# Designs tried in a protein design chat: VH-VL binders against Regulator of nonsense transcripts UPF2 (UPF2). Part 22

Target 1, 187 residues: Regulator of nonsense transcripts UPF2 (UPF2), of Arabidopsis thaliana (Mouse-ear cress) (f4iux6r469to655)
Amino acid sequence: RLLQRLPGCVSRDLIDQLTVEYCYLNSKTNRKKLVKALFNVPRTSLELLAYYSRMVATLASCMKDIPSMLVQMLEDEFNSLVHKKDQMNIETKIRNIRFIGELCKFKIVPAGLVFSCLKACLDEFTHHNIDVACNLLETCGRFLYRSPETTLRMTNMLDILMRLKNVKNLDPRQSTLVENAYYLCKP
Key: E = the ipSAE of ESMFold2; O = the ipSAE of OpenDDE; V2 = 0.75 times the mean of E and O plus 0.25 times the DockQ between their complexes.

## First folded at step 15 (VH-VL; framework fv_mosunetuzumab)

Design b25 (from z5 with heavy chain Y54W; at its last fold request DockQ between E and O 0.60; V2 from the best seeds 0.00; counts 0 for: pae E 4.8 > 2)
Fold by ESMFold2, look of step 15:
Structure b25 (fold): chain C 187 residues (1-187), chain A 118 residues (1-118), chain B 112 residues (1-112)
Amino acid sequence: as target 1 above (187 residues)
Amino acid sequence: EVQLVQSGAEVKKPGASVKVSCKASGYTFRDYYIHWVRQAPGQGLEWIGWINPWSGGTKYNEKFKGRATLTADTSTSTAYLELSSLRSEDTAVYYCARDEWLGYFDYWGQGTLVTVSS
Amino acid sequence: DIVMTQSPDSLAVSLGERATINCKSSQSVLYSSNNKNYLAWYQQKPGQPPKLLIYWASTRESGVPDRFSGSGSGTDFTLTISSLQAEDVAVYYCQQYYSYYTFGQGTKVEIK
């Protein structure tokens, strides 16, 4: 079972080796199983997200439905969680948004989706949404700030982030998190 | 060409509800907020609320919270304002307006007159 | 809430003359981090929806004639029409977008 090896792919070489072996299993059923396995990455194993995103990017040229399905599942998950206040969902929200951010750096998730997610968090800038916005920025904010096609939109988003920090009463942890995310993007 | 086309004028009795539509075209509907603003006859402009069509998130002026409901249907690129428990002072022209999340409104619908009379 | 107060409520100006409209906010709409004033101006002609003229206090929207200019900072703002034309007869509104969205009461501009 090749999919059971996913959690052990903690290096570029390991994920690349598994990706090559998986290319020989090119059926619709196998592609759906892979997408589900990637989506269900353990919430405590955020270091795997870059390697999983690398696999998706490698497979995207020959298995176009893998990135399409994964991105749709991540977008659906974001929207299902964005209004929920339950503390138990924070780890899932962070996994979700960091995966979206990693896939954006690999050109699998379009920047427009990242901006939509960020806008939704800033619309209701309280509780978990502050953490989610900051994690997204930490993951791909500088990438988008340095990219000519997205620099202006990212600058506008960062300006709004800092205005919200100053207008809302954030606790010290959240205030520091926002400042750190801002200066990671725009040093 | 960006357009916001609203539903036609309505006459309602006190206590009724009204639902005004705003159909967007010429841009990617889910990328822009839709605000609702009203103007009583001979009066100024009053902000009602906004909706983010992508997330379904809303924000309301406290004056209308509990009576106003904003929704959006991305499949038809249409935003809706529903205002319940109508009173005579709700007689106004209701506008939808577009916002790129910068806070100002670059395109406005033509307005929908809602008249509340016995 | 940030209250926006315009003056005058109404003014009559001869064709080709300068019209000046003032707008005052109850608190500053200048954000120091980006040095921008969160202030817009709209024109509403009779029987029409409002139309955006100015944003960031002084930036003209595309397609707006250069006779329209905005100035001011913090709490005090001005819309100036340098040479009033017949088509400029309208009610003008300022709007802040620093914290929520509030409008001035409007200033009616007429030809004298």
Scores: ipSAE 0.265, ipTM 0.750, lowest interface PAE 4.6, mean pLDDT 90
Fold by OpenDDE, fold request of step 17:
Structure b25 (fold): chain C 187 residues (1-187), chain A 118 residues (1-118), chain B 112 residues (1-112)
Amino acid sequence: as target 1 above (187 residues)
Amino acid sequence: EVQLVQSGAEVKKPGASVKVSCKASGYTFRDYYIHWVRQAPGQGLEWIGWINPWSGGTKYNEKFKGRATLTADTSTSTAYLELSSLRSEDTAVYYCARDEWLGYFDYWGQGTLVTVSS
Amino acid sequence: DIVMTQSPDSLAVSLGERATINCKSSQSVLYSSNNKNYLAWYQQKPGQPPKLLIYWASTRESGVPDRFSGSGSGTDFTLTISSLQAEDVAVYYCQQYYSYYTFGQGTKVEIK
């Protein structure tokens, strides 16, 4: 019943309240159910990802297996998606990468994973990979750029992105998307 | 400390295959590219290709396409170069090198001598 | 492919004197958007792998002595050793990483 409220948590206060209530229902089984529920956020509800990430970050201190399980699931999903020859639904890919990005802002996902995902997209800078890369940057690019530990690395990635944009003959939509992502990270 | 340790020297016959390993330590293996470069005796450096250990993505020098296969095992933090259909001209020291963002190579393995002789 | 050409092939310099190595690329390795030269220099001693000295044409790698410096832009680059030391005897390579990866043929630096 408690997990049914997740889709309605469209504010910090609501997700925090739900998080507190959830703490009283702590069990291994319930933690698994929570992770599954969070992972299965609807593709059309990307606005929830930030709040879900907040919940995970809050619970991480006392329930260490929640972030680890969720991150593993997201990594596995990313790998599954990136290795597929056929283009899957772009919404699924975007949900995945944005969730990874939101969790990174809470330091649940390590920066290295974000950069690895980004590099995977840049390695083959075509089709959905362009959209995925830009969505990732829009989600957590500025965060990483402003962090002293990752500034240089992000700078390098952004340079690669812009170089690829200029080398590749992108359509106007994707070209604009790349440019916007770049300047969002590096104003 | 970052370290790349390669497998030992190999002696092969023409037509055979060789597989060289490069074990990485001191950093997160999946977060960096691994390049392979070879150097024939008394000659310069020749780029073979790179692998992204995270995605498994690869890029090859056209000269080696079809003969070189790059793989990586994230569980052991080890990269592999397999070169098939060996010929005498493949005699060289083979190096693995780390690259963060498809740029310069900041760390290198100690090299693996592969000798191809009849 | 971008071809890298070094000059000279061999250089003998007295201890304490300046050593200069040139590297020319067949096309520009300067990226206009970030104004960076995708050019590196490596040092290789006998029986050892190459060691990174300079990247972005002029940025010295950590731990590299100040006597090493890189300069140039576009297609023409120079590695300078201001005061040659005995331990600097090696082969030096330039490398472009603008489009794939290619190396110069190397320059052997010896003591005169």
Scores: ipSAE 0.744, ipTM 0.910, lowest interface PAE 0.7, mean pLDDT 95
ESMFold2 (binder alone), look of step 15: mean pLDDT 95; pTM 0.960
OpenDDE, look of step 15: ipSAE 0.485; ipTM 0.845
ESMFold2, fold request of step 17: ipSAE 0.185, 0.040, 0.221; ipTM 0.707, 0.635, 0.729
ESMFold2 (binder alone), fold request of step 17: mean pLDDT 95, 95, 95; pTM 0.958, 0.958, 0.958
OpenDDE, fold request of step 17: ipSAE 0.684, 0.530; ipTM 0.895, 0.857

## First folded at step 16 (VH-VL; framework fv_mosunetuzumab)

Design c1 (from z5 with heavy chain E100F; at its last look DockQ between E and O 0.02; V2 from the best seeds 0.00; counts 0 for: pae E 9.2 > 2, grease 19 > 18.9, placed apart)
Fold by OpenDDE, look of step 16:
Structure c1 (fold): chain C 187 residues (1-187), chain A 118 residues (1-118), chain B 112 residues (1-112)
Amino acid sequence: as target 1 above (187 residues)
Amino acid sequence: EVQLVQSGAEVKKPGASVKVSCKASGYTFRDYYIHWVRQAPGQGLEWIGWINPYSGGTKYNEKFKGRATLTADTSTSTAYLELSSLRSEDTAVYYCARDFWLGYFDYWGQGTLVTVSS
Amino acid sequence: DIVMTQSPDSLAVSLGERATINCKSSQSVLYSSNNKNYLAWYQQKPGQPPKLLIYWASTRESGVPDRFSGSGSGTDFTLTISSLQAEDVAVYYCQQYYSYYTFGQGTKVEIK
């Protein structure tokens, strides 16, 4: 069916076309199915998140429950995962935080939620939280840094990040990630 | 030319300590992590730990925590591994290796044989 | 800890023939954020330290002959010597640097 095409939407045109087609199949049940399908994007298909976010943003104007349901699911997932330390969860955490970030760029996710997630990671800057923070910043950090309403807050967060990098004893991999994330946000 | 030159072979008794040095040259010492890896005779490679010469930060393999101490002297571009409470199973060639914040080791010392015997 | 397992333990190959060494990780060493495999291959000749051959699973270190190649992703990796030379007699190790640092047990490559 139509939702089976989601993994194949690797361009703006494809996702836009799918979005238009989806509008003709509008029902509460179908909206729930869509949200579930979007939420369950494969962990190895992070490139789809931007397009899925675009679809959600497009549908947000006429189907208000789609963004609200998806954002709630992502937030709940973040909260459930943030304290888990098992290596098996790292990919899920990264998918989650990148989706949140991509949706923020479309103003589906409020900046406040992004900063809340980031703060949670910075407050305990160890293990997976370093990866999660860096992925979040790589996804929407520059966007928030360039926005007048969030630039100051993002600047402060980035300063904290670099301080933590210097204070914490990070592995070479993590140190490199932090450095890259910082400069992607603040060239 | 990048070089890591290690100290000479050591023979120690059980319970003693050994300190191996690794002098780096041909690059900026502080810019690269130094790892230590050992290899028992006829065996594979075992990671001991790393030191960040820039910050002095270290991380150890849990197996060696409490016995291994990594240090670095930036003035002489030399890294040190000290291993205490030596056991016969600590007999191995110990290597220092350079890592440029990536995780793979592009340059290695020539190795230092440490023999622990009664 | 991520356990690295190589196969075979030893390999005898005729000169000029292909040598294939496999390495499996107990967990994926592919980082989805940058789509890189944190996997390296080393060559160790008798009485010498290991020498870096491949990093990021498939990138050849400078100075390494073209006959050496790395492939694979996730948990399964392969080092290939397309045409074995006499100087290639050595023990080869895979290494993950995704989470801490662990090595395979090594594969001894000899001339048949």
Scores: ipSAE 0.390, ipTM 0.784, lowest interface PAE 1.7, mean pLDDT 94
Fold by ESMFold2, look of step 16:
Structure c1 (fold): chain C 187 residues (1-187), chain A 118 residues (1-118), chain B 112 residues (1-112)
Amino acid sequence: as target 1 above (187 residues)
Amino acid sequence: EVQLVQSGAEVKKPGASVKVSCKASGYTFRDYYIHWVRQAPGQGLEWIGWINPYSGGTKYNEKFKGRATLTADTSTSTAYLELSSLRSEDTAVYYCARDFWLGYFDYWGQGTLVTVSS
Amino acid sequence: DIVMTQSPDSLAVSLGERATINCKSSQSVLYSSNNKNYLAWYQQKPGQPPKLLIYWASTRESGVPDRFSGSGSGTDFTLTISSLQAEDVAVYYCQQYYSYYTFGQGTKVEIK
């Protein structure tokens, strides 16, 4: 019932309205159902991720298991997919990493997880991992660059990214993607 | 709650084809991979392939050399394995199994015995 | 392909005693970037489909009794049943999911 309305929440007002209505449903079973619905956001509807992350952040103070379950599911998904080359899962990988990045901006995902994901992509900087790293940076890289506690670590990661771009023989699409992500973080 | 219910046993002649169904319930079908695994009598487990019901994407064990075809119908929450050019060594129990994109299989169907004899 | 080899092929253990099953992969199934071993264990009782026991080499699936534990890393893995029960009579399989999906040949556990 209320969960069927999630894909239609394409504005701040709509997700906030649904979030208020959801507060009437505070049981462990209902919280698990919500987390599953949020996690299974359609791969074609990435615009929803910011609104879903907003809902999670709003509920986090009262329903601590919602953010913890969602973050664990996203981390497990990243770990399962990170080394799998030539899989028909690029869309899932992009959804996964953008969701992690959105939740980081809402202070739900710790920065340490974001840096761990970025490091894993930079350690094997080829195929899908180039796209995943760039999508993570486009989502939350500037946020982490501007935050005093993470500026140094983000700067070091961006330096590594550009070194890899200059050393690796990337195709023009990926080279442009890396440059765009870099300058979005350091305008 | 989660169930994978497979079609009944089949007896086929060499050279024929078989199509096994796997109907899912108790979860959102399109959000999970469906794998197919077979077990010959007295033998171990052999992975056949997977299908992503959302995209229709598939991956196959190369040993089946294009004889296996995996499909899914999200409107009925049903996955299918079709195996063509059957041989006697294809006699086995065929299982479907669910994977939440993590690579291990948390729920399995009851199995479908396919017997190939002349 | 990564070949999975179990030992022993069969094992007879007295009720209440410890059963130990080994699984060896032909290549490492540890991904160093995330420090995860891509290995699972399944139990298959006669006439039944396999049932997931353990994933990530050592994480027990929900509802699996605590007498089951997994250990090991890289290429060498162990499933331990700390106190064998009558209902534990089954064939046990290891499975790698690092590169595609391959299973060990199975280890049959019986009561002595």
Scores: ipSAE 0.009, ipTM 0.609, lowest interface PAE 9.2, mean pLDDT 89
ESMFold2 (binder alone), look of step 16: mean pLDDT 95; pTM 0.960

Design c2 (from z5 with heavy chain E100Y; at its last look DockQ between E and O 0.02; V2 from the best seeds 0.00; counts 0 for: pae E 11.4 > 2, grease 19.4 > 18.9, placed apart)
Fold by OpenDDE, look of step 16:
Structure c2 (fold): chain C 187 residues (1-187), chain A 118 residues (1-118), chain B 112 residues (1-112)
Amino acid sequence: as target 1 above (187 residues)
Amino acid sequence: EVQLVQSGAEVKKPGASVKVSCKASGYTFRDYYIHWVRQAPGQGLEWIGWINPYSGGTKYNEKFKGRATLTADTSTSTAYLELSSLRSEDTAVYYCARDYWLGYFDYWGQGTLVTVSS
Amino acid sequence: DIVMTQSPDSLAVSLGERATINCKSSQSVLYSSNNKNYLAWYQQKPGQPPKLLIYWASTRESGVPDRFSGSGSGTDFTLTISSLQAEDVAVYYCQQYYSYYTFGQGTKVEIK
């Protein structure tokens, strides 16, 4: 069916076309199914998150419950995962935080939520939180840094990040990850 | 030419300590992590820890925490591994290896045999 | 800890023939953010330190002959010597550097 095409939407044109087609199938049940399908994007298909976010942003104007449901699910998932340390959860955490970041770029996710997630990671800058923080920054850090309303807050967060990098004695992989994320935000 | 030159073979008694040196040349010492890996006779490779010469930061394999101490002297471009409370099972060739920021080891020292025997 | 398991433990191959060494990790060493496998291969000859052959699972180190190749992703990796040469007699190790650093137990490659 239509939702089965989601994994194949690897371009703006494809996702836009699917979005248009979806509008003709509008029902509450279908909206729930869509949100579920979007939320369950494979962990190995992170490249789709930007397109899925675009679809959500497009539909947000006429189907207000779609973004609200999805954002709530993502937030709940973040909160449930943030304290888990099992390695098996790292990919899920990364998918989650990147989705949140991509939706933020479309102003579906409020900046406040992004900063809340980032703060949670920085407050306990260990284990998966380093990866999660860096992935979040790589996804929407530059966007928030360049926005007048969030530039100061993002600047502060980035300063904290670099301080933590030096203080926390990170291994080469994590240290490189942090530096890359930082410079992606502040070229 | 990048080179890591290690100190000579050591023979120690159980309970003693050994300090192995690794002198780096041919590159900026501070810019690369130094790892230590050991290999018991006829066995595989075991990671001991790393040191960041720039910051002095270290990370250890949990197995060696409390017994292994990594240090680096930037003035002489030399890294050191000190292993205390030596046991017979510590008998191995100890290697230093260079790692930039990536995690794989592109240059290795020639190895230092440490023999622990009564 | 990520456990690396190589197979076989030893391999005898005729000169000019293909040698294949497998390495499995107890968990994925693929990082989804950059789509890189944090996996390296080393060659160790008797009395010598290990020598880096492959990193990022499939990238050949400079100076390494093209007969050496690495493949795989996630948890399953393979080192291939397309045409075994006499100088290739050695023990080969896989290594993950995704979470700390662990090595496979090694695979001894000999000439049949």
Scores: ipSAE 0.023, ipTM 0.649, lowest interface PAE 5.2, mean pLDDT 92
Fold by ESMFold2, look of step 16:
Structure c2 (fold): chain C 187 residues (1-187), chain A 118 residues (1-118), chain B 112 residues (1-112)
Amino acid sequence: as target 1 above (187 residues)
Amino acid sequence: EVQLVQSGAEVKKPGASVKVSCKASGYTFRDYYIHWVRQAPGQGLEWIGWINPYSGGTKYNEKFKGRATLTADTSTSTAYLELSSLRSEDTAVYYCARDYWLGYFDYWGQGTLVTVSS
Amino acid sequence: DIVMTQSPDSLAVSLGERATINCKSSQSVLYSSNNKNYLAWYQQKPGQPPKLLIYWASTRESGVPDRFSGSGSGTDFTLTISSLQAEDVAVYYCQQYYSYYTFGQGTKVEIK
């Protein structure tokens, strides 16, 4: 019932209110239902990911299994999809990586996981992996670039990204995506 | 202390295969490429390929594509080079080397001599 | 492939004198967007693996003596040993990492 309201939480205040109400329903079965509802966010509703990530961050201090389950599901999804080249997966891959990036900004996903995902995309810098890398950078790249503990590693990865753009023969759309992602991180 | 420890010397016949191991320690194995570079006796250095231990992704020097196979086992922090259809010109010292995504190699294994002879 | 050519093939230098090794690439290894030269130098002593000396053309690796310096840009690079020591007798290799990975043929440095 409360979960039916989740897609309607299009503001900070709405997701915070639902989060407070959800605290009264703290059971293991309800926590699993919440994680599944969050994970199954429609691939057309990417604007919800920041609010869902905010809810997860709020619940993380008292319901440790919520972030743990969600992060594991997202990591498993990333690893299953990273080498697939079919067209049907691009929207799922983008939803996946943007959610990982949002959770990183809320300190739920460790930066190490983000760098591992980015590294995997840069190693096979072709097809959907170009779009996935750029979407990850657009979501949390500037956050990681401006954070003192991750600035050096983020700088090095941005250098690799631009090297790959110049040595690979990217189509114009992908070349533009790479440049936009780079300059969003490092204006 | 970063270390890359390779398996021992091998003697092979033409047409055989060889598998060289490279065990890493002192750093987070999945965060670095492992490259393989060979050096024939009295000759220079020749890049074979790299593997990303996190993803299993690989790149090969075109000269070795189809004959070289790079693998990694993150549970043991060990990278492997398998080279098939050996011929006498493959006689060389084979090195593994570590790369933090930038393309230069800050630590090298001790090398593994592979001798291919009748 | 970017071909790396070193000169000379062999160099004899008196102890305490300057050794100069040149490396030329068939294509520029300078990436203009980040202004970095994707060029490294290695030292290899007999029976040993190569050891990293210099990366980004001019940045000295930690633990490398300050008598080693790298310079150059684009296609022309130089490794300089300002005051040759006995332990510097080795073969020196340049390596580009701009597009794949290729090495120069090596320059043997000997005491005169």
Scores: ipSAE 0.006, ipTM 0.540, lowest interface PAE 11.4, mean pLDDT 88
ESMFold2 (binder alone), look of step 16: mean pLDDT 95; pTM 0.959

Design c3 (from z5 with heavy chain E100W W101Y; at its last look DockQ between E and O 0.02; V2 from the best seeds 0.00; counts 0 for: pae E 12.2 > 2, grease 19.4 > 18.9, placed apart)
Fold by ESMFold2, look of step 16:
Structure c3 (fold): chain C 187 residues (1-187), chain A 118 residues (1-118), chain B 112 residues (1-112)
Amino acid sequence: as target 1 above (187 residues)
Amino acid sequence: EVQLVQSGAEVKKPGASVKVSCKASGYTFRDYYIHWVRQAPGQGLEWIGWINPYSGGTKYNEKFKGRATLTADTSTSTAYLELSSLRSEDTAVYYCARDWYLGYFDYWGQGTLVTVSS
Amino acid sequence: DIVMTQSPDSLAVSLGERATINCKSSQSVLYSSNNKNYLAWYQQKPGQPPKLLIYWASTRESGVPDRFSGSGSGTDFTLTISSLQAEDVAVYYCQQYYSYYTFGQGTKVEIK
């Protein structure tokens, strides 16, 4: 019943209220249900990802299996989708990578996973992988660029991104997407 | 400390296969490519290929495509090179090396001598 | 493939003197968007694996003495050892990582 309220949590206060109420339902079955509900966020509701990530971060100290299950599900989804070009819609890939990026900003996803995802997209910088890389950068790229531990690695990834833009025959939409992502990360 | 420890020397006959291991420690294995580079006696360095341990994706030097197989086991943090249909010119020291996305190799294994003789 | 050619194949330099190693690529390894040269230098001492010295043509790896410096751009690059030490006896390789991964043939450095 509480999980039906997740799509309506469009503010910090609403997700925080739900998070507190959820603590009273702490069983393994209920934790699995929560993770599945968070994972199945609608593809058109990307604004909810930050609030869902906030909930996960709040619960992480007392319910360690929630962040670990969610991150594993998102990583598995990324791995299964990254090489699929012809039979997948882009919206599922965008939901996946933006959720990973939001969780990184809340310190739930390690930066190493983000860089691995980004590297995978840059290794085959074509088709949907261009959009996925740019969406990841738009979500958490500035955060990683400003973080001392990851600044050098993010700088190097941005350099690779711009090299790929200039040596690949990107269409105007893709070229603009890359430029926007770059300048959002590195003012 | 970052360390890449390779399996011991191998002696093989022409036509056989060899599998060299490279066990990584001191860093997050899935975040870095592992490259394989070989050095024939008295010769320079030749790139064989890379593996992305995160995805299992690989890229090979065309010279070795069809004969080289790169794999990785993230549960043991170990990368493998298998080279088949060995011939005398495959006699070399085989190195694994770590790459952070950009193609230069910041840490190298100690090398594994593979000798192919009849 | 981008072919990397080093010169000389070997050189002998007196202790404390300057050693200069040249590396030429068959096409530019400079990327105009970031103004970085995709070139690295490695040192391989006898019986050891290669060791990274320089990346981005001129950036020293952590722990590499400041007597090692890299310079050049585009297709022509130089590794300089400003004051050769006994421990610098090695073979030096340049490597490009602009397109795939290729190495120069190596330059052996010895003390005269």
Scores: ipSAE 0.006, ipTM 0.513, lowest interface PAE 12.2, mean pLDDT 88
Fold by OpenDDE, look of step 16:
Structure c3 (fold): chain C 187 residues (1-187), chain A 118 residues (1-118), chain B 112 residues (1-112)
Amino acid sequence: as target 1 above (187 residues)
Amino acid sequence: EVQLVQSGAEVKKPGASVKVSCKASGYTFRDYYIHWVRQAPGQGLEWIGWINPYSGGTKYNEKFKGRATLTADTSTSTAYLELSSLRSEDTAVYYCARDWYLGYFDYWGQGTLVTVSS
Amino acid sequence: DIVMTQSPDSLAVSLGERATINCKSSQSVLYSSNNKNYLAWYQQKPGQPPKLLIYWASTRESGVPDRFSGSGSGTDFTLTISSLQAEDVAVYYCQQYYSYYTFGQGTKVEIK
């Protein structure tokens, strides 16, 4: 019932209201169901990721297993997908990495995991990894760049990104994505 | 005014090579990818490859790998397509086209007819 | 490779009438990150190179008459000429630039 409303939470107010209502239905089983529902956000509904992340962040104070379960699932998914090259996986990869990025902005996902994912993409800067890296940077790159504790590391990553753009033989689409992602982080 | 001016028509024998030129003007040559597209008589459009004049990087349609060579001379703002081991089915009008970083082609050359016949 | 299929192959329309050309891609050319369709339309008149009409599926190129419009998303796209003019007689091509570059087979538009 309540979880059926998740796709309709297209505002902060709606997700906050749902979060409050959810608190009254607190059980271990329900927490697992919630995590599953959040994890299975449609690939075409990327705009919901920020709100879902907000919900997770809100619930993290009293339901510690929710963020841990979700982050683990996302990390596992990333690791399972990172080497897949089939075009059918690109949307899943993008959803995954954007969710990780959104959760990082709420300090649910540690910066270390984000940098690990980014590094994995930069180490093999081809095919889907370019898209994944750019989407990750577009999602939380500026956040990490502006944070004193991660600014240096992000700066270095961005330098690597631009170096790769210039060294690698990218097509116009990829080149544009990389450049846009870079400037979104360092305006 | 942006212009892409291609070299004249070519007639070649099977097995020979052809090199078509595309001279760009009216914009900064290095800033835009150049694509090559061909069109057999009465047929559709087929993408051959692109070159990045800035870096010299190239990408080819797998169908043309090994036979097509794209080059660019920044000093003369000219792109070249060389196609080797010509076959009768290579008979087509070959176009160069400009692509910034977006993926669609906003300016085209006038085309170069390459006829391969015995 | 993404295959582009246009329909119909040829179309005869009376002057002043609407012409509709469809283009279907074998897979989605909508990029979820920026919500843009990597789809363009070109017009080619006899003896001339293709001319860009529409990009991003629905954005009209500068200088293109208002009677030309593009619509659609994902895998299904449409080029519409609201009121066919004599100068619109041409072959029209859709092109995806999402993954490499492929064109539809073309649609010949003639005056009925």
Scores: ipSAE 0.528, ipTM 0.841, lowest interface PAE 1.0, mean pLDDT 94
ESMFold2 (binder alone), look of step 16: mean pLDDT 95; pTM 0.962

